# Ledger of designs, part 15: miniprotein binders against b1l550

Target 1, 279 residues: b1l550
Amino acid sequence: MRLPEELLERARDIHSEAPSHRIKLDRVGSFGLKVPVEFKGFLLLAEADVWVSLPEGRRGVDLSRQVEAIYELSNPPKDPFSLCREAAISLLEKLNYADSSGVSIRFDAPLQDGESLKYYGVEISSIASDEIINKIRVEILGMTACPCTAELIRAYKSSEIAATHTQRSLGILEVSTKAEHPDPDKLASIIERAMSSPLRTYTKRPDEGGLVIRSLSNARLAEDVVREMIHLFLEEFGHLPEDTHILAAVRSMESVHMHDIYAERSFSLDEIRKEISSH

## First folded at step 13 (miniprotein)

Design rg7
Fold by ESMFold2-Fast, scan of step 13:
Parts: sequence; structure tokens; C-alpha cells
Structure rg7 (fold): chain B 279 residues (1-279), chain A 82 residues (1-82)
Amino acid sequence: as target 1 above (279 residues)
Amino acid sequence: DPVRRAKFYFKYAKFLIDMAEILLEKGDVERAAEWYKEALELLEYALEIAEEAGNEELIKEIKEEIERVKKLIEELEKKLKG
């Protein structure tokens, strides 16, 4: 039932009260909200987190205003980048005690794969304070083939045809920038091109043979994949602000071991450019 | 705090202006003009908040940017028309 406005007017405002301990909190908000987004012509159900900073003199955050900020902007569904950015700004406008706000949106992005679709992971955020910082993380599975085992088998058998183990590898690119979010399809493309071969949602037996042969002819260490991802990233996105920060990583799910191999590099554009030019 | 909010929108508008300048350097005049127009809307909103807050220094600073951006939009629109 609806409560009378008189009762609501006279109710104690718990959130504006002094807390038991005068301690600042960095992030307070609503996590795991389901929001519709429009991504490249697809209507997707995404998960969103919204938060603000809470000053030491205030007991709590008005959570209903946080939910209003994102849902007001999500109807009709819009692209997740604009939603993320606009909601973060709206949170600061609506919650004037906060020094910063943030919005994070996660979804599985469709990618055309022949006559079918495959999916890759996307997480974007916008963090607003006296400036806006946009972050994006893309994760996509690909295939790698071990060049070390290939060389050992070639030497042992004196064969012209390399044989080696193949495995699924997870490629990761994170970008943090004051510019617009990079296009996640381009980030996914960079990751897949750095791998030995892409993975498919559906293959027939002859197509499986071709995928394996491609992987074997393009054998790469996890370290090779990370370096190639960085190289390709710089070709596509080298024009971003120099203080843009990037993480490139690969987790190889080794088919011949009980453990994974992991390789990563984090850097700013200014940092990596100086490193490459110093040779 | 209306002064903080006005400063936030002002800073965000300046960020959009920087992005428009990058597009303009790459020869994308139409898209640059669109970004300058979005920045102008944010500048006008920031001005409204700054005027309500009575911060004279901030009002002056925002008004100067509004006039600069308006002139740039006019120049770009003349180039697009021919």
C-alpha cells in the first residue's frame, strides 16, 4: 500500500545522520542491477553496479536515487557506453554529498561467426569526480599451440609436419582512458589476431581440421601472444591520450598440464612508446 | 554543492571540446561539429548552475568558453554548407 506523504515527510532521515564512527567510505552503492542495453543492434540484458563515495560525516547513501539514475537513462535501452558515462555524471548531480561516482556494466557481446554467433566478455566503467575516466575490459577465448613441443616432435621424427598440443587460451585487454571507450569489437579482434587461431561456436569435422592446422602453423607462446596484442593495440589505438593505461594478458589452459600458464604486461602509452623507441 | 556541480560539467564540456579538436585534426568536420554542439549544451548548463551559485569567477570563465565554442561551430557550419 501507498504510505501517506505526511508520514514520509515526518520520517527520520537515517542516511543524513552522523555515523557511529567518522570514517570515509570509497564506494557505496547498488550492485548487480539488471539493465537492458542496446549493443550494435542487439538488445542485451546487462549487469550494472552503481556507487558513490560517502563522506565521514554521513551515515548512509540514498540507494533509491542511485537506482533512479541508471534506470531513468536505460529507458529506452541505449548503448552501454553512453549509459555508463551519463549515469556516473547523473549520480554526482543527484547525490551532492559525494566526491566521486562510478558505474560498471557487464555483458556478453555477440560476435558474428560464420552463420552463427559467438560471445565474448565485456566490462565497462565510467568513474566521475573532477574528471571522467573510462575503463573497458575485453576477454575472449582463442586457441594456442605450443612451439616448444612442436620443435621437439619435429627433431625426434625428422618430420616436415609439426605436431604439438593445442589448448584454449583466454586473452584479456583492459584500457583506462580519459577519452571515449575503445570499440570492444576492435579489442576482441586484436586478441583473436594475436592467437594461433580463433575458436568457433559450431564446426563440422572438415572445418575442425582446418582450424587445428591453422593453429599448428601459427604456434605461439603466451608471451608471444601478449607481445603481439600490445603491437596490434598500438597500431589501432596509439592515438589515445598518452596517460591511457593498458593491461594485456593471456591465460593459457594447458592441455598437457594440471595448471595454467599466465603472461601479462601493464603500461601507459607514454611508457611503452619510450621503451620501444629506446632500441 | 552547486559550485562543485558547475565545475564538473564545465570540466566535462572541456573534455568533449578536446575530443572534437582531435576529430577536426583528422579531417572529420561533421563529427567534430556535433561534439562541439554537445559541449556547448554542457557549458550552458554549467553556466546556469554557476549563476545560481553566484560564483562570479566561474561564470566569467564559462561565458568565455561558450563564446569561443559558438564561434567555432559557426565557422565549421559555414565550411560544411559550402
Scores: ipSAE 0.000, ipTM 0.152, lowest interface PAE 18.1, mean pLDDT 82
Fold by OpenDDE base, second read of step 13:
Parts: structure tokens; sequence; C-alpha cells
Structure rg7 (fold): chain B 279 residues (1-279), chain A 82 residues (1-82)
């Protein structure tokens, strides 16, 4: 039942009123929207968050305008990078009281795995103000093999390839830059290459054996994986602006313990280059 | 199935060989040699199984690979002694 137009005309605009407390808010918006995006030829339903800043003199945000901004740009479906950036800009234009806006789009990105598909998690974001900052977070599972146990078993059995426990590990790369969003497939590849081995959706017996052997032959601590991720990132994305910020992290879901092992490093490109050059 | 088993070990050996080659490219001759030796053991085991199974094609393939790996090991050992 649509409220009678007459009632709407008489209703005060609550959002435009002065708040009881004059405090600026950094982020006000709608979270958990569903928007279609086109990614690598796939039409995907992504989850989206949209927000703007709210000045101290305004009680609330026009949420309907925020939702309209992203949906107008989502039809027809487009790539999530453009959608994110354009929507962030559109939000500032439509909501003139805001000095900053942001859009975040999350989905599972398909990745070819032989004749099958696997996936990795991706979150693409853009924050608009006087400048545009693009952010991307990639999460992908891999496998790690413990080098410590391998060494113990090697010492015991005098075998060159020692058995060791393996576990699933979640690798994370988060990049914030004034440049364009980095390629998420490349980021996912960096994470996989930093692990002992990738995970596979479908394996035949010989392939499965090979995967395990690869892992055993490339045993790595969580710390090793993070360092390798950083190294590979610098090789691939060292051309990004120096003020680009990176988070590299691994969560190892240990198979021999009830708890997980976690390692991370946060850094700017300028900072890490100086650190490496000093050695 | 002995044929499947032989193929498995053969494929596994090939994987180790590939890894050894990567190590060589990185200049780690000692580790490469070790991996080739392990691959050789697997190849020999695969061969034994293949022979028991009577698969002539597989036997031939494995034997060819054994000869290749043996030559590689010999070359690497010469480099390490020299």
Amino acid sequence: as target 1 above (279 residues)
Amino acid sequence: DPVRRAKFYFKYAKFLIDMAEILLEKGDVERAAEWYKEALELLEYALEIAEEAGNEELIKEIKEEIERVKKLIEELEKKLKG
C-alpha cells in the first residue's frame, strides 16, 4: 500500500534535519546489496556495500539515492572495477553534502582449473574524495606442508622426500592504490605460487599424488609463504605508486593443532623497498 | 590394477624430474641430483610393476626415461666432483 501522496507532502524530511549531536560520520550507507557484474565472461551476482560521509549538520543520508546510484550503473551488467569506481563518483555527485564516498563489491571469482573451475574470493573497492583510491582484496586457499616435521622424519628415515603433515592455508593480498585496481587473477596466482601447492577442484589419482609430492617438496612455514608472497608481488607489481599499501597474510589451518597459525605484513611499496635494499 | 599403479609411479617420477630441472635452473646441483636419484628409484619401481603387468608400451616409456635420468645423474655427479 503506497502511502497517500498527501501524507508524504506533509511529512518532514527527517534526514535533512539537524542532528541532536553535531558529529560527522565517516560512513553511512547500505550494506549487502546484490548487484550483477560481468567478470571474465561470467555473469555473477555480487554483494555490494555503498556509503558516503555525513556532515555534522545533517541527521541522515538519502539511502534511496545511494541504492539508485549503483543499480543505475549495474544495468546492463559491467565489470566490477568500472562499476565500483563509477558508482563511487556518482554517489558524490548525487549526494552533494558528502565529501567522501565508497563502494565495495564482493564475489567469488571463477578460475579455470583444468577442465573444471575453482574460485577465489575477491573484494573490489573504490573510495572517492578529492582523489580516488582503489582497493582490492584477494583470498585464495592453498596447501602448505610443514618443513619442521619433514626435517624430523627425514632425519629419522634418511629419506630425501620426507612425509609431513599438510594443511589448507588461506592466503590474502590486499592492495590499496591510487592507480587502477590490480589484476585479481595475478594476485591469486601470486598467492598460489607462494604456497606449497595449489588446491584443485578435480584431480585424478596420479595428479593428486603429484600435487601432494609438490607440496612435500616445497614445504613452507606460514612465514615463508608471506615472505614469498611479498617477493612475488614486488616482481609483478613493483611499478605501482610508492604510496601503494599492501597487506600480505596467511592463515594456516593446522592439521595437527586445534588452532590456526597466522602471519602478516602490512607495508607501503616505498617502505618495503627500503627494507629490502638495506640488506 | 598394476598398470594404473605403474602409471602412477611413472607420473610421480616425472614430476620429480621436473622439479629437479627447476632446481638445476636455480643452480642447486646437489639437490637436483638427489631428486633425480629419487625419481630413478620410482622409475625402477614403476618398471618392475609394468613388467609384471606385461604392458610393453609402458615398459618402453619407462626404460627410456630411466636411461635419460641416469645420464643426467652421471653428468651432475661429474660436475659435483669437479
Scores: ipSAE 0.000, ipTM 0.152, lowest interface PAE 16.2, mean pLDDT 86

Design rg8
Fold by ESMFold2-Fast, scan of step 13:
Structure rg8 (fold): chain B 279 residues (1-279), chain A 82 residues (1-82)
Amino acid sequence: as target 1 above (279 residues)
Amino acid sequence: DPVERAKFYFLYAKFLIKMAEILLERGDVEKAAEWYKEALELLEKALEIAEEAGNEELIKEIKEEIERVKKLIEELEKKLKG
């Protein structure tokens, strides 16, 4: 059932009306849209949010125009980074009353893991105004082993072999930059290398033993993992603009506790370089 | 996973169908027909993959949607010729 065109012509344009209160809104849009993307040869179904700023004198946003903007750019599927940037620009062009626009796209990224695949989380955003700011967040699980418990067991048992609890830890890297989005595979690699050991989708018994032994030999606190992630990030991405903002974090799902351990640090490239160069 | 690949193409086709419906509501019959035709190609791709995977429920669902979309295209093309 569609309403007669005559009724649509005679209906008030509510969105163009003055609001009850003259208050600017920062983000108004369509959230939870499903869009196809192509990522490194894989066709994936991603979730997208699109929004614009709404000036104090306008009651509402044309939501259907937002949906059209991203869907027009989604066929054929393209890489999510180009889609994100192009959709943000398109929204600002189509909705000329807005001061800014934004697009976020979320998906699980496949990563080759021997002869199988594993997955890590990716969320990217582009925010358009007088300039474009690109943001990417990568989350991947790894393994950590507790150095404190290892030392206690070593002292108690007088053993040369480390023994301690191991647990899954979630590593997080988030980057906000005026440059293009960093390669999420490289961010995922940084996180995994900072851990005691990566996790795998499929392992045979000898491989499982190897992971556990590596983890035990490379015991790391959540705090150690965050510092190592920052160090590795600076080696790989130190060339980004100085005002690039980074969040590095680890959430350790402690096997011996009912609660998690969390460590984080946020910084700009300019700030961290000055800190590292100080005594 | 071929079942997941078939589901992806099927879901992608459904998004194109939704876009075609939006265009049709706006009175753009010609553009709507184009989007439905693209959706049909994806549905046929999804069916091929689903048949190779042997997922009977998915095959049935895709076939029903193919028949629906084919009839819609015929109706829209008839309107465009008048």
Scores: ipSAE 0.000, ipTM 0.220, lowest interface PAE 15.9, mean pLDDT 81
Fold by OpenDDE base, second read of step 13:
Structure rg8 (fold): chain B 279 residues (1-279), chain A 82 residues (1-82)
Amino acid sequence: as target 1 above (279 residues)
Amino acid sequence: DPVERAKFYFLYAKFLIKMAEILLERGDVEKAAEWYKEALELLEKALEIAEEAGNEELIKEIKEEIERVKKLIEELEKKLKG
């Protein structure tokens, strides 16, 4: 049933009306859209959010135009980096009353793990205004081994097998920059290298043993992991603009406690360089 | 079973040795030496149990590993003093 044209015209009129309260909104849009993207040769169905700012004098946003903007650019499927950037720009062009726009695309990124695949979580975003800011968030699980328990056991029984508990830990790197989106695979690699060991989808017994041994030999606190992430990030991405903002975080799902341990550091490249140079 | 117990200690000693090797690769000579020493203690325990059990094959294997680890410790200690 096609809604009568008159009803559609009235609906358009409502969005252009003056609001009862003249208040600007920062973000108004559609969240949880599904869009196809091409990533590393894989065709993936990603979740997307699109939004624009709303001036104080306008009651509502034309949501249909927002949805149209991203889907037009999604056919044929393209890389999520270009999609985010282009869609953000397109939103500002199509919705001329907005002074800012944003697009966020989330999916599980495939990562080769021997003959199998593992994955990491990625959120790619672009925000357009007078400038374009690109944001990427990578989340990947790894394993950490506790150094404290190992030391306690060793101190108690020096002649006994040194053991410690291990747990899953979620590493997070979020980067906001005026440059192009950093390579998410490199970010994932940094997180994995900062932990005691990576996780594997498939392991044979000898390989599993090796993984555990590596973890035990690389026992790290959550705090150690975050510091290592920052260190490795600076080595790989130190060429980014100085105003680039980074969040490095770890959530350790402790195996001996009912709660998680969390550590984070937020910083700009300029800030952290000054901090390191002062030592 | 004494033989299985000896094998157990022997296996864990090997794990410690592998950890020590990894530490050496990273340049942590001091920590590696500590792990080798701990491995040596476990090997000696394994040997004692194996001897009590009379398993000649296992005794031979453990003794060979003990000699190898002792030599490694000596080399590392020389490196740390030098």
Scores: ipSAE 0.000, ipTM 0.170, lowest interface PAE 14.4, mean pLDDT 86

